# Designs tried in a protein design chat: VH-VL binders against q9umr5. Part 424

Target 1, 268 residues: q9umr5
Amino acid sequence: SYKPVIVVHGLFDSSYSFRHLLEYINETHPGTVVTVLDLFDGRESLRPLWEQVQGFREAVVPIMAKAPQGVHLICYSQGGLVCRALLSVMDDHNVDSFISLSSPQMGQYGDTDYLKWLFPTSMRSNLYRICYSPWGQEFSICNYWHDPHHDDLYLNASSFLALINGERDHPNATVWRKNFLRVGHLVLIGGPDDGVITPWQSSFFGFYDANETVLEMEEQLVYLRDSFGLKTLLARGAIVRCPMAGISHTAWHSNRTLYETCIEPWLS

## First folded at step 21 (VH-VL)

Design kh72 (framework fv_nofazinlimab)
Fold by ESMFold2-Fast, scan of step 21:
Structure kh72 (fold): chain C 268 residues (1-268), chain A 122 residues (1-122), chain B 112 residues (1-112)
Amino acid sequence: as target 1 above (268 residues)
Amino acid sequence: QVQLVQSGAEVKKPGSSVKVSCKASGGTFSSYAISWVRQAPGQGLEYLGYIIPIFGAANYNEKFKGRVTITADKSTSTAYMELSSLRSEDTAVYYCARQDFDEYGSYGMDVWGQGTMVTVSS
Amino acid sequence: DVVMTQSPLSLPVTLGQPASISCRSSQSLVWRDGNTYLNWFQQRPGQSPRRLIYKVSDRDSGVPDRFSGSGSGTDFTLKISRVEAEDVGVYYCMQGTHWPRTFGQGTKLEIK
C-alpha cells in the first residue's frame, strides 16, 4: 500500500483548501491515508512558528509511529517552514518525500495580497521595525520576514527562519542537520506567477541580495556552508526542483497539471 | 503627539462582560501595537495582552486566555479589550498603552490612556 | 513567567537627597538582538503610568536628567540624583524581552 500523506496548511488557511488535492491523490493512489492537520487555522496561523511546530509535532508523532514504511509531507506556503522545522527537531521522523508547495524557504520580502488589503502603499520597506522586535517575533509572518536591506537585523532578531536555515548559530544545529538529512526527497515547487511569495525564487532557496538581485540556492551561504544539508541532499540526488508558470498562490493545491507533474511522482 | 483616549467607567454584575475602547489620535494607528494593562485598587500592574492592528491579531496572557479578546478597528483608529465572565477580582483600572516601533528602538509603552475604572459588584 | 523583584518596596527619602531602586529578573533580559528590554515607569497618585527609561538606560523625551538607569542581564537600578517633591509616586520596572510581559511589585517613594 501507499505511504500515508500528512498535509500542513499555510497562513490564514484551513484543511478545506485541500479538497482538490485529496481528490487527485485518491484518483492516482487509491487507498492512501491522507491526514490534513486541522491545527492553527485562520488567524491562529499567526501564532509563533515554534508554537505551531510543537503542536504539529504532537499531531504527526502517532501518524509516523503507525507507518513504519514511512510517510510523505505536503506542506503549503507558511506550512513548508513548519515542515522544515519538524524535520530538524524530530530525532525519529520517517519522512520519505517532503513536498513544499510555494513556501518562502529563504523568507519573504514583498507586499502580499493580505498586506495590500491593509495598506494603500507598500509597507515592505518599513515592516522590519515591527518584525525585528520581541513583539513582532511573537507572530508567524515576522518569523520569516527577511528584509535584504536590514540583513543584520534579520540575522539577529529572527527567532525562527535564520535558525532553521543555519544563518545564525544554534546549539542544536548539528542535531537539526542530522535529522533533516534523514528525508528521502526534498521536492520544491513554486513559480513566477504566484503573486504572494516574494521573491518567488524563495521557494527554491533563492533570495534577494542588498540590491534586490535574486541569487539562486547555489550562491547562498546557507548552501555553500551546507548549514542544514542542502548541498549534501543535492549531491545525493534528493532535491527536486519543479517550477511552474501560470499558477497563483492559492492554486498550488488545486491545479491538476501541477499535481501530475510535481507531486504525483513522489507519492510512493 | 500621539494620544490615547479611553471610554468611561463601567459598573458590571458578576458573570457579565465589559468592552473598553481606546481611541488613538496622531500618528499612524496601524504602525503601533496597543497593549492592555490592569491595576486592581492598591495593587500593581498586570499585563493582559496586546494587538498589532496591521496583522489583525492579538496575543493574550495565558491567565486571561479564553476570557479576554482584543480587537482593533483601523477605520476609527480604535482598539478594544473585552473581558467576559467577570468576577469581583476583575475590579481594576484598565489601561491601554501604545507599543512604539520607532527608529530609535524604544519599543516601549511610551503613551498611555487615562484608564477606565471597571467595578464588578452585585 | 519572568518574575521581577524590586527593592525596597517602600522608600522614604529626604527632599534633595538621592534615591535608588533595585530591580532583579528571574531570567536574563538580553534578547537575541543584544538589546535589553528593561523599562522603568513612574505612577504619580491618581495618574496613569509614565515611562521614564527604556532599554535599561535610555531616557524618554521630557524626563529630567536627575533620573538615570543602569544594569545588565538580571540586575538593574533606577537612580534619582536629587529627589524633588514631584517625584512622589510608585516606580515599576518592566521587562519586554519575554512573553508574557511582567512588572515588578512597585516601589513607593515618599518624602520623609
Scores: ipSAE 0.809, ipTM 0.911, lowest interface PAE 0.9, mean pLDDT 91

Design kh73 (framework fv_nofazinlimab)
Fold by ESMFold2-Fast, scan of step 21:
Structure kh73 (fold): chain C 268 residues (1-268), chain A 122 residues (1-122), chain B 112 residues (1-112)
Amino acid sequence: as target 1 above (268 residues)
Amino acid sequence: QVQLVQSGAEVKKPGSSVKVSCKASGGTFSSYAISWVRQAPGQGLEYLGYIIPIFGAANYNEKFKGRVTITADKSTSTAYMELSSLRSEDTAVYYCARVEFDEYGSYGMDVWGQGTMVTVSS
Amino acid sequence: DVVMTQSPLSLPVTLGQPASISCRSSQSLVWRDGNTYLNWFQQRPGQSPRRLIYKVSDRDSGVPDRFSGSGSGTDFTLKISRVEAEDVGVYYCMQGTHWPRTFGQGTKLEIK
C-alpha cells in the first residue's frame, strides 16, 4: 500500500485548491490516504508561522502515528516553510518525501500580481520597516520577508525564517538539524513563471545578494556551513530539484505534467 | 500632521454590539498600524488589539478574542473596532492610536484619537 | 502576559520639585534586535494619553527636556526634573516588546 500524504496549503489558501492534486494521486496511486489540513485557511494564514507550526503539528501527530511505514508531505508556497519547521521541531517524525511546491525557502522579496491586494501600492522597498518590528513579526508574511538590502535587520528581527535556516543562532539548532536530517527525500519544485515567489530560485534555496543578483543554493552560507543539513542531504543524494517553466503560482497543484514529472515519482 | 477622529458616544444594552470608527487624516494610512485601547471609568489602560491596514489583518488580545473585530477601509482611511456580547464591564472610553513604522524604531502609539465613551446599561 | 508594575501609584509633588516614577516588568523587554520597547504616556484629566518617551529614553517631538527616561531589562524610571502645573495627570508605562502589549497601573501625579 502507499504511504499517506499530508498536504499543507499556502498564503490566503484552503484545502479546496488541491482538488486536482487529489485526483492525480488517486489516478496514479489508488488507495492513498490523502489528508489536506484545513487549518489557518484564508486570512488565518497570516497568523505567525510558529503558531501555525504548533497547530499543524497537533494535526499531523496522529496521522504519522497511524502510519509506521512513513508519510509524505506536499507543502505549497508558505506551507513549505511550515513543513520545514515541522521536520525540525518533531523529534519523531517519519516523513519519507517532503515535496516543497514553489515555497520561498530563502524568503520573499517582491510585490507580485497575486499579492497586489495585500499591497495597494508597491511596498517592496519599504516593507522592511513594518516587517522587522515586533508588530510586523506577528504576521506570517513578515516571518519570511527577506529584504536583501537590509540583511542585518532580517537576521536580527526575523522570528522564523532566519532561525529555521540557521542564519541566526538558536539554542535548539543542533536538535532541529538532527530532526530535519531524518527526512528521506527533499523534493524542491518551482519555476521562472511562478509570478509570486520572488526570486523564484528561493524555492531552490537560491536568493538575492545586496545587488539583487541571485546566488544559488551552493553559494549560500547556510549550505556551505551545513546549518540545518542541506549539504549533508545533497551528499546523501536526498535532494531532488525539479524546475519547470510555464507554470504560474496558483497552477502548481493543478498541472498534470508537473505532477507526473516532479511529484508522482516520490509518492511510494 | 496625522489626526485620528473617532465616532461619537454610544449607549448600548447588555448583549448588543458596538462599532466605533477611527478616521485618519494627514499622512499615509497604509504606512502605519492602528491599535485599540480602552479605559474603564477611573481605571487604567487595556490593550484590545491592532490592525495593519495594508495586510488587512488584525491581532487580538486573547481576553477579547471571539468578541472583538478590528477592520480597516483604506479607501476612507478609517479603522473600526466592533465589540459584541456587551456587558456592563465593557463600559469604557475606547481609543484608537497610530503605530508609525519609522527609521527610529519608535513603534509606539504616538497619535491618539479623542476617545469614544461606550456605556453599557439597561 | 507581561505584568507591568508601577510605583508609587499616587505621587503628590510640590511645584518646582522633581518627581520620579518606577516601572518594573515581569520579564525582560529587550527584543531580539537589541532594542527595548518601553514607552511612557501622560494622560491629563479628560484628555487622551500622549506618548512622552519611547525606547526607554528617547523623547517624542515637542516633549520638554525636563522629562527623561532611563532603565534596562526589567527596571525603568521616568523623571520630571521640575514639575509644572500642566504635568498633573496619570502616567503609564507600556511595553511593546511582547504580545499582548500591556500597561502599568498608572501613577497619579498631583500638586500638593
Scores: ipSAE 0.833, ipTM 0.921, lowest interface PAE 0.8, mean pLDDT 91

Design kh74 (framework fv_nofazinlimab)
Fold by ESMFold2-Fast, scan of step 21:
Structure kh74 (fold): chain C 268 residues (1-268), chain A 122 residues (1-122), chain B 112 residues (1-112)
Amino acid sequence: as target 1 above (268 residues)
Amino acid sequence: QVQLVQSGAEVKKPGSSVKVSCKASGGTFSSYAISWVRQAPGQGLEYLGYIIPIFGAANYNEKFKGRVTITADKSTSTAYMELSSLRSEDTAVYYCARVSFDEYGSYGMDVWGQGTMVTVSS
Amino acid sequence: DVVMTQSPLSLPVTLGQPASISCRSSQSLVWRDGNTYLNWFQQRPGQSPRRLIYKVSDRDSGVPDRFSGSGSGTDFTLKISRVEAEDVGVYYCMQGTHWPRTFGQGTKLEIK
């Protein structure tokens, strides 16, 4: 009688990527109902994040309603940002553990191996021109592009990340904070060998300053102001940090040691 | 300096599909978006959708979703608009237009192709 | 969708006199960055549209200074201070702020 688990995939991904994760859960918690959401797969993952949040919300509502004891979320890469917003916009979510697998919680700024397949090397420094426009903000990648050299543009133009992080004011901010704080545990997972999430500390709410020096969560303005509840969650003992070296971006959901160390303890 | 050159006129039967090309010269193809706009004879302008080639992804006006597909080939600096299940109401001049991303925030269709007349009749 | 409404739809003007075209949007065109992405286009018969103005009042390079744009929020105006023969054509306002991008119905300017 384990709580159901809902899985949300990442950019250019699909439910197929989680076959090993499902096997691990079945081995350690037999009988767990696991739903891997097959929405916004492949290139559809480039749809605006608020559109994805709406679609995933419609899918998770009936699952949560059928599980009065609560549910767990496992949200991978970009999917972790979708789940952040779900927890904020849902007045009635019953999420116990929110497990964030290598998600760019403070944003993305980097030309990684992944981006090099799509973009020229110089794209990192010039992507702000595309992303911080009405046109760019109609794609998920730009919704969490966070250029530390153009922070003013990020704050003014971001339709998603700056709002859910409380970096720009929003009429719903107080309600979003209240809703997010209902989560039982925020389990943050990531590591230096990811190779895609840049900086990798974004998975732990760390990020670059204007000199590209990484400042950790406790030095971030969003934490210090407690904009959406991170400081409150940390004081409550509800934040779990589980960094692991040696894991590439596409391996977080298929590494047994990672599962046993960082995920398994939070599935009740 | 940047030019957009479109493919030639097409005459199509109802129920068929048409694929119009838009070749860019000058500038960096990946640094801008390509919008598609149509104009029926004697009518106003109607927005179909756009593609950002660097993302390899397009957004479509809901009115045409399911019938329109916009793609781009970065190696030839060419964008394409394909419209399927054609009906007589699709008879129009189809335009491609560039959306530049500059430091002035000029965004919007500053360079246009010459237009491609698509006639749907039987 | 944002509805863009132009008036008048037909504008006969005496050569050398001023002309004015109004454009109203069904919702504010101010984007979260504080900019208003309203454009004005000119289309001469048989030609592609040509952008004249972006961000309400900024002229594109090569556009004569007799063309000016003004307005805010939902109400916008394109003015031609002294109409010349080559100004004959259809003028469209267009919003770039909201998805999908939408155009006004067009205003046909002709010499009387």
Scores: ipSAE 0.830, ipTM 0.918, lowest interface PAE 0.8, mean pLDDT 91

Design kh75 (framework fv_nofazinlimab)
Fold by ESMFold2-Fast, scan of step 21:
Structure kh75 (fold): chain C 268 residues (1-268), chain A 122 residues (1-122), chain B 112 residues (1-112)
Amino acid sequence: as target 1 above (268 residues)
Amino acid sequence: QVQLVQSGAEVKKPGSSVKVSCKASGGTFSSYAISWVRQAPGQGLEYLGYIIPIFGAANYNEKFKGRVTITADKSTSTAYMELSSLRSEDTAVYYCARVGFDEYGSYGMDVWGQGTMVTVSS
Amino acid sequence: DVVMTQSPLSLPVTLGQPASISCRSSQSLVWRDGNTYLNWFQQRPGQSPRRLIYKVSDRDSGVPDRFSGSGSGTDFTLKISRVEAEDVGVYYCMQGTHWPRTFGQGTKLEIK
């Protein structure tokens, strides 16, 4: 039989957003037990990411315990960061495929065209003042805000992303790396027409340098230092990259071609 | 530069709700946070919560979670604090205060409103 | 929640003499950026609180230099070098580092 699938939603989302994804899974892998976690829905998705990690951890423990052959995670947008931290803090997880669906794995530096209209480009350049403070870090958005022009502030202030990326030291870093490396496959999905995740290559562990030139995963210090295991996973053949053009941010979980190409092959 | 002006005093019955406004003038409303703090007669300061208007999101002290709602209207530069299921113990002066985000790291309620007295009596 | 404990709670001071207020936190107030978000507020009778000090020792604009803050980690002090009549009021320490923000009980400063 098929391994159970656990779905973790993104910012301002709920389980309802995944109705099409559930239909696709049921069609291609009938009998799969799919659990879409109804935690931190809507505005509660703005709660600090470490709080969300704790809540999702409590929810996934009994599901993993009932599935000795393993489980798969499908984690959308902000949910992909929750899942990455989850895999690091759980020393007993049995995740086979971790499917990261358009998640800002190296952080976010930008907003949608709609938000840019409401807030001039200067808001993007000034958001670091809010985010890199105790106040801002009490909201999930700021936990992965990564301003490439204020990298020192990001490294010092980030309560979440800089720690799970191993960009700032943490006493648990060695254990987190060991735990993350237990994953069978890291499936990275994203694309240039997303319109929200900026740069879109963040979904593939690429990110801006100080000149806003995108450097891909293999050029990142976190990869080169193998801070949380990306280099080890790649050498093991465990990283899958599945970029797709023509898909907007809210459509990743409801596009059949995307599902068939990038998700279905990893749901054993 | 920045000023916060609050709505007038209110007298409420137990079990009712009250909604206090805090209108900001000067500065960019979306560039700071608004905190809400209360003070019962002769007592100290107690933190209720805050909102960052640009995120449209608030955080509430667990003591008041479920009874307090903080909102903001960017078009009028006004923040609101609504407290429901009022009890006599909620009698207090309610203050709004600005949390500025600047290069000095001076965060922490540098501009305060004049206060709004809310009296809860039967 | 982080508990902020002030001492003394009542502080009678002779005009022109120095005054000192202590504030202790139940947890370190050093944030990961290396800054300590400890504030001091003054509340004069019938008025809104006014911030005097932020980040342990930085004075707000317009605050007289007779007010000074010091301390580190969990132990903080507000000093008034020479008390003036307008300094009468209640003084509060407040931490901004941890959620939720918490205040000390307040220290009532009165002229003897």
Scores: ipSAE 0.811, ipTM 0.909, lowest interface PAE 0.9, mean pLDDT 91

Design kh76 (framework fv_nofazinlimab)
Fold by ESMFold2-Fast, scan of step 21:
Parts: structure tokens; C-alpha cells; sequence
Structure kh76 (fold): chain C 268 residues (1-268), chain A 122 residues (1-122), chain B 112 residues (1-112)
């Protein structure tokens, strides 16, 4: 029998977005229990990420308890950050495959064709003024806004991403690292034609330096210091990188070729 | 400079709803947040919630969640606060106030509307 | 919620003398960026509140230098070096660090 699959959606999203993903799973792994969590849907996805983590935690605990052989997580876009935190704060998670679908793991810095109304032209350079304030940090989008031209503000003001990435110290950092390292496989998916996640390499733990030159995961301080276990996971052979061109942000959960190539092999 | 002008006084019956407007003039409306604060007669200040117009999203004090709705219309530079299921205890002056996102990091209510008296009586 | 406690609640002061208002928070108001988002407001009778001080000690433009703010962590003070007739009103401290934002009970300053 197949391990249950838990799906966590993204910004302004809901369970309806995953109808094709569920069809693919049913075709290749019939009988799999797939739970798409109907929490923080639509505008509620703008709630602070730590609030979302707590709500999703309450929902996943009984699912994990009923599956002693383990579960898989498929986490899309912003949902991938929720899942990062879940794996760190849960002392007893039994996640085998954590499949991250185009999630801004090192943060977001850019206007998008998908969300132009949220990131108006010219707002990219000024959004740091809103996001790196107590008011801004009460919205999820600001929790992972990572302006490479104001990295000191990001490090000091981020209530979520800088902490979960170990870029800023936290009393629970050692426990969070230990918990995260229990994951069986970290499957990272993303690509250059996403059009929303900027830089797209953020989905693979790469990010801009102060000159907007992308540095890949292995050049990041968080990797080099092994702050939450990336270096250890890579050495263990537990990190899978699956980049694919030609896929826009809203298509990661509905492209059959992507599913067969990047997701299907990790659903036991 | 920025000025906030609120709609006029309202007298409402218990169980009804009230919608107060706050029109901003001067400055760029999307560059700040609008907070809503109330003050019952002879009492102190109580925070209701706020909206960041650029996100089109608001946060509400849990005490009022489910009864208060804060919205913004960027085309008219106007924020609104609607309070439903009114009770006599909701009688208060309702204020809108700006939260600037400036280079000084002042992040407090620096410009206030004149206030709108809402009286709830049967 | 963070509780903000002011003392005294009533402050009768002789014209030209100094006045001091204390504000204590139930939790530290230092935000993760190292800044403390403690504000002081003045409300004259029949008027909207007016912000005097932000970030503990920074004065708003147009606020006389006889008003000063100080403090750290959980203990804050607003001082008026020499009280003038136009200072009559209620003074509120307010924290912006934690959700929800909360105010002190207010201190009524009166000329005796």
C-alpha cells in the first residue's frame, strides 16, 4: 500500500488547484489517500506564516499518527515554506518525501506577471519599507520577502524565513535542525520559466547577492554552515534536484510530464 | 502632507451595521497602512485593525473578528471600516490613522482623521 | 495581548513646572530589528489624538522640544520639561511591536 500524501497549497490558492495532481496520483498509485488541506485558502493565505504553520500542524498530526510507515508532503509555492517549518517544529514527524513545488526557499525578490496587482511596477525596490516593519511582517508575503539590496533589514526584520533558514539565531535552532534532518528525501522542483518565483533558483536554495547575481545553494552561507541540515542531507544523498523548463508558476501541479519525471518516483 | 477626512456622525439601531469612510488626500495612498481605532465616551483608545492597501488585505483584532471589515479603494484613496451586529457597547468615536512606511521607520499612527461619532441606541 | 499600564492616571501640575508620565508594558517592546516601537500621543479635549513621540524618543515634526521620551524594554517615560496651558489633555502610550496594538489607559494632565 502507498503512503498517504498531504498537499499544502500556496498564496491565494485552494484545493481546487490540485485536481490534476490528484488525477495523476490516482492513475499511477491507485488507492493512495491524498489529503489536500483546506486551511488558509484564498485571502487567508496572507495570514502570518507562523500562524499557518500552527494551523497546518494541527491538521497533519492525526494524519501522521494514522500512518506509522510514514507520509509524503507535496507543498506548492508559499506552501513549501509552511512545510519547511512543519518539518523543523515537529519533534516526531514521519515524513518520507518532502516534495517542494516551485517554492521560494531562500525568499522572493521580484515583480511577477502572475501577481502584477500585488507587485505593481516599481514597487519591488520599495516593498522593503512595508515588509520590514511590524505591520508588514503580519502578512505572509512579507515573511519571505528577501530584498538583496537591504539584506541587513531582511536578517533583522524577517519573522519567519531568516529564522527557519538559520540566517538569524534562534533558541530552538538545534532542535529544528535535528527535526528537519529526519526527512527521507527533499525533492526540489522549479524552473526558469516559472515567471513568479524570483529568482527561480530560490526553489533550489539559490539566491541573489547584492549585485543580483545568483549564487547557488552550495555557495550560500546557510549551506556552508549547515545551519538547518542542507549540507548533511546532500552528503546523505537525500536531496533531489528536478529543474524543468517550459513550466509557468500555475502549471507545476497540472503538468503530466513534470509529475512523471519529478514527483511520481518519490511517492512510495 | 497627508490629511485624512472621515464621514459624518451616525445614529444606528442595535443589530444594524455602520460603514465609516476615511478619504486620504496628499501623498501616495498605497505607500502606507490605515489603522482603525475607537474611543467610547470618557474611555481610552482601542485598536480595531488595519489595512495595507497595496496587499488589499486587512488584519483584525480578535475581539472584533467576524464583525469588522476593513477595505480600501485605491482609485478614490478611501479606506472603509464596517462594523456589523451593532450593540450599545459599540457607541464610540471611530478614528482612522495613517501608518507611514518611511525611511525613518516611524511605523506609528502619525496622521489621524477627525473622528466619526457612532451612536447605537434603540 | 500586551497590557500597557500608565501612572499616574491623573496628573495635576502647576504651570511652568515639569511633568512626568510612566508607561509599563507586560512584555518587552523590542522588536526583532532591535527597535522599540513605543509611541506617545496627546489628545486635547474634543480633538483627535496627535502623535508626539515614536520609537521611544524620536519627536514628530513640529513637536516642541520640551517633550521628551525615554526608556527601554518594558519601562518608558514621557517628560514635559515645563508645562504650558495648551498641554492640558490626556496622554497615551501605545505599543506597535506586538499584535494587536494596545494603548495605556491614559493620563489626564490638568493645570492646578
Amino acid sequence: as target 1 above (268 residues)
Amino acid sequence: QVQLVQSGAEVKKPGSSVKVSCKASGGTFSSYAISWVRQAPGQGLEYLGYIIPIFGAANYNEKFKGRVTITADKSTSTAYMELSSLRSEDTAVYYCARVPFDEYGSYGMDVWGQGTMVTVSS
Amino acid sequence: DVVMTQSPLSLPVTLGQPASISCRSSQSLVWRDGNTYLNWFQQRPGQSPRRLIYKVSDRDSGVPDRFSGSGSGTDFTLKISRVEAEDVGVYYCMQGTHWPRTFGQGTKLEIK
Scores: ipSAE 0.817, ipTM 0.915, lowest interface PAE 0.8, mean pLDDT 91

Design kh77 (framework fv_nofazinlimab)
Fold by ESMFold2-Fast, scan of step 21:
Structure kh77 (fold): chain C 268 residues (1-268), chain A 122 residues (1-122), chain B 112 residues (1-112)
Amino acid sequence: as target 1 above (268 residues)
Amino acid sequence: QVQLVQSGAEVKKPGSSVKVSCKASGGTFSSYAISWVRQAPGQGLEYLGYIIPIFGAANYNEKFKGRVTITADKSTSTAYMELSSLRSEDTAVYYCARVDLDEYGSYGMDVWGQGTMVTVSS
Amino acid sequence: DVVMTQSPLSLPVTLGQPASISCRSSQSLVWRDGNTYLNWFQQRPGQSPRRLIYKVSDRDSGVPDRFSGSGSGTDFTLKISRVEAEDVGVYYCMQGTHWPRTFGQGTKLEIK
C-alpha cells in the first residue's frame, strides 16, 4: 500500500550506506518496497553527472512503471543532483516525494576533511582552473563546482548544474521545467554541521555571492525567474524545508531523529 | 620545464598484460592531466584515455573498455597505463602527454614522453 | 566520436615554397566557453609529436612564425609560409573539445 522508495547514493558511496535508513522505513512503513540503486558506486561516482543520469534513468523506468500510484525518491548528497535532472528529463515520471538529503543544489565551493581523499588541503580558490576545462567537466565533482569568484567561468563551463538550474540556456529548458513541476513534494534537508556541503545552505538553494555572503533561495535569480519551477512549487505549498543541526555529512541516512522529523512524514 | 620519462620497451605474448610508466621530471605533476596515446607502426595517433592525478580518476576511450587502466601515484610523480588481454593489434609505441590545467584556455598536450614500444608476438 | 579528416595525406613540397594542410571536423569544435580546442602537432621521423598550434591559431613557445593556424567551426588550416628542410615529418590535427579526443589521419610532408 505504501509507495515504493528509490534511493540514489552520493559521491564515493554504495548501497551499504543506507542499511539504517532501510531499517527505519521498515519499522514505520512495513511492506514498503525500497530499491537502493547499486550504480556508479565508489570511484564510478566520479563519472560525468549526465552519464549517471542516463544510467539511473534506465534503472528507475521499470520501477515507476510497476507503481501506478507513484514512487518516492530519497537522494543523498551528489545523488540529489542526479535526481533533480531525472525529474526534468523524464516526461512520464510519477514521483510524489523527492527527498533531497544534504545535496549541493546550488553547487559546492569548499573543501573538507571528507574531501581530502579527493583534494589536497585548501584547494577551493584554485579548483576553478581544473573544473572549468573540458577535462575537468568530464568528472562529476566539477559538474557542480560553483566558484562564486569566477561566476562567468561557472556559467560558461558548467556542463550540468548551470543547465539544470536554468542559469544557462538549453533548448529543452521549458520541457525540463514542466517535467520537474510534476513532483508532489520537494523535501529539502540539510544543516550547519554537515561539514562537507559548502555552504550548507546550498541544500536549500542558498549560495554565496561574490563576497561569500550567503543569499537564500528567495534572493536567487533562479528562484526569481522561476527557471525550473521553484517559485511555482513554493507558491503551491510543495516545498518542505527541514534543517537540522548536529548532523555530519555521513550521518544523514543513519540518524533516527532526522528520519522521524524530515523523512517519515513524506513517505506514503 | 617539465619532462616526461617513460619506461623501456616491452615484448609480450598474446593474452598477457603490459604496464607502462610515465614519470614527471620535476615540475608540477598533480596540477595537470596525463593523456595516453598510441601509434601502431606506420600508422596515426590513437587516444586511449587520461587521468587527472589530483582526482585519482581516469576516463577511457570506449574502444579499450575493460582492457585499459590508467593510474597515478602523486608521491612518485608517476602515471601508469596498463593494457590487458594483449593482441597483435596492440603492437604500438605508447606515449604519455601532459595537459596543463593551470593555464586557462590552452588545454592541450604540450609535453610528451619519449614513447614506449610494446611488441605483442607469439 | 568526432571524425577529423585531413587533406592531403601526402604533401611533397619544394624547399622555400608554401605548404597548406586542411583539417575538417564532423561537428563544431567550439566548447561552451567560446574557445575552439583545435591543435596541430608535428612528428619528425623517430621523434615524439610536438605541439605547434593550440586554440586554432596560438603558437607554442619556440614555434617559428612561418607556421600559422586558422579556421572556425569545422574547417581548419595549418600553413607553412616557407618550407624548410627540418619541416619533414607527419602533421596531425587534434580536437580537445569532445570526448573522446580524436586525431586526423596525418599528412606526410616531404621535400622534393
Scores: ipSAE 0.799, ipTM 0.902, lowest interface PAE 0.8, mean pLDDT 91

Design kh78 (framework fv_nofazinlimab)
Fold by ESMFold2-Fast, scan of step 21:
Structure kh78 (fold): chain C 268 residues (1-268), chain A 122 residues (1-122), chain B 112 residues (1-112)
Amino acid sequence: as target 1 above (268 residues)
Amino acid sequence: QVQLVQSGAEVKKPGSSVKVSCKASGGTFSSYAISWVRQAPGQGLEYLGYIIPIFGAANYNEKFKGRVTITADKSTSTAYMELSSLRSEDTAVYYCARVDIDEYGSYGMDVWGQGTMVTVSS
Amino acid sequence: DVVMTQSPLSLPVTLGQPASISCRSSQSLVWRDGNTYLNWFQQRPGQSPRRLIYKVSDRDSGVPDRFSGSGSGTDFTLKISRVEAEDVGVYYCMQGTHWPRTFGQGTKLEIK
């Protein structure tokens, strides 16, 4: 019947945020086994992303092993970066649809509503001092902080995003690319009213240049060089772009129209 | 110009908990990280963990797994280190120290508190 | 964990003479940004540690120029060109590159 679905949550989130998504899946694809991974919840979501990747990897291996026909991933916000890395480090994954819900795939540069309580809005221009250090890189948010005014520091200091995007060389890059290319569909979801992911086009592999002008995926060096397979996937017809206006960051997993338009078609 | 002032000495019984404070003055509290280091009498320095106040989150040395909690209160510019299930071998001077993030590349503990003696005895 | 090994552990020195302390790490301390996060601390009797050197060779503000750091990769040295009475204390190297942060066992500098 339907392939199992694995859900990976985001920053300061937990498995319990996905109750509406579970209802939608049950209505349209009854009998689907949905596993919302209950790891790195709340403040533990600030653990380094490579540590999270290892923990989630250990959790998904038995699920994938029990589903020889394949699985789908739905990965929200920061969780989309965890899933990006999972697809690269696992030489035996059987993921069909990787559905990325408003994830900062090219990084984050901007103040965030869901970090407002912890993060001063004025810190955007100064966060590079914290993030591009050994201490900062021991926190997940710094692992994908991408200051377009200090791109040299981002490239040299990022322990995670610059590596998985192939922006900085890594010994495993060729294997990571081969593994990632095994995915059936890369479904990218995001929109201008998110309010947290900045720029919102980061969810579609677009990002700021040094003047804070957004350049889309096809203008990025990672795409042009095909560093981890985006150009190959697009040529194969495996990339789906599903932008939607009117959805705030915490509503991507609880909007019925979004589900029916962008998620439901990719669950088999 | 940044100074760190710690709470006073404590005498505790085995199995109890201790909470040491570290109040920062001068500079912007949110613009640096606070590390905690201890030193048993006549012994060397041992790293417990650190907090970045702006994130409200800490990292802990596995040796203290489940026993140490580091927190920060930005409104009072104060960091705290709580150590539970105290043992006699936890007797030490506990230091807080600022991680210098004001100047790119200098990163390390440049300003230290005066230390807090914690004695665990029955 | 990265092991930091200092030598010697006890260093008797005559006033006005130079002193040298070695520090070796079990792994390279070069971080991905090309910087080496090796620090040297001085602890005078009854006082808190004081950072003397950061990034192998940069002196902290107010540290006398008779203190100098050098080295690369896994092998580092702290030198005092002319030892003064106030230099009595324990000197620690510390690495900030790898988690968890670790210190050398300390070198006790004594006047002969």
Scores: ipSAE 0.819, ipTM 0.913, lowest interface PAE 0.8, mean pLDDT 91

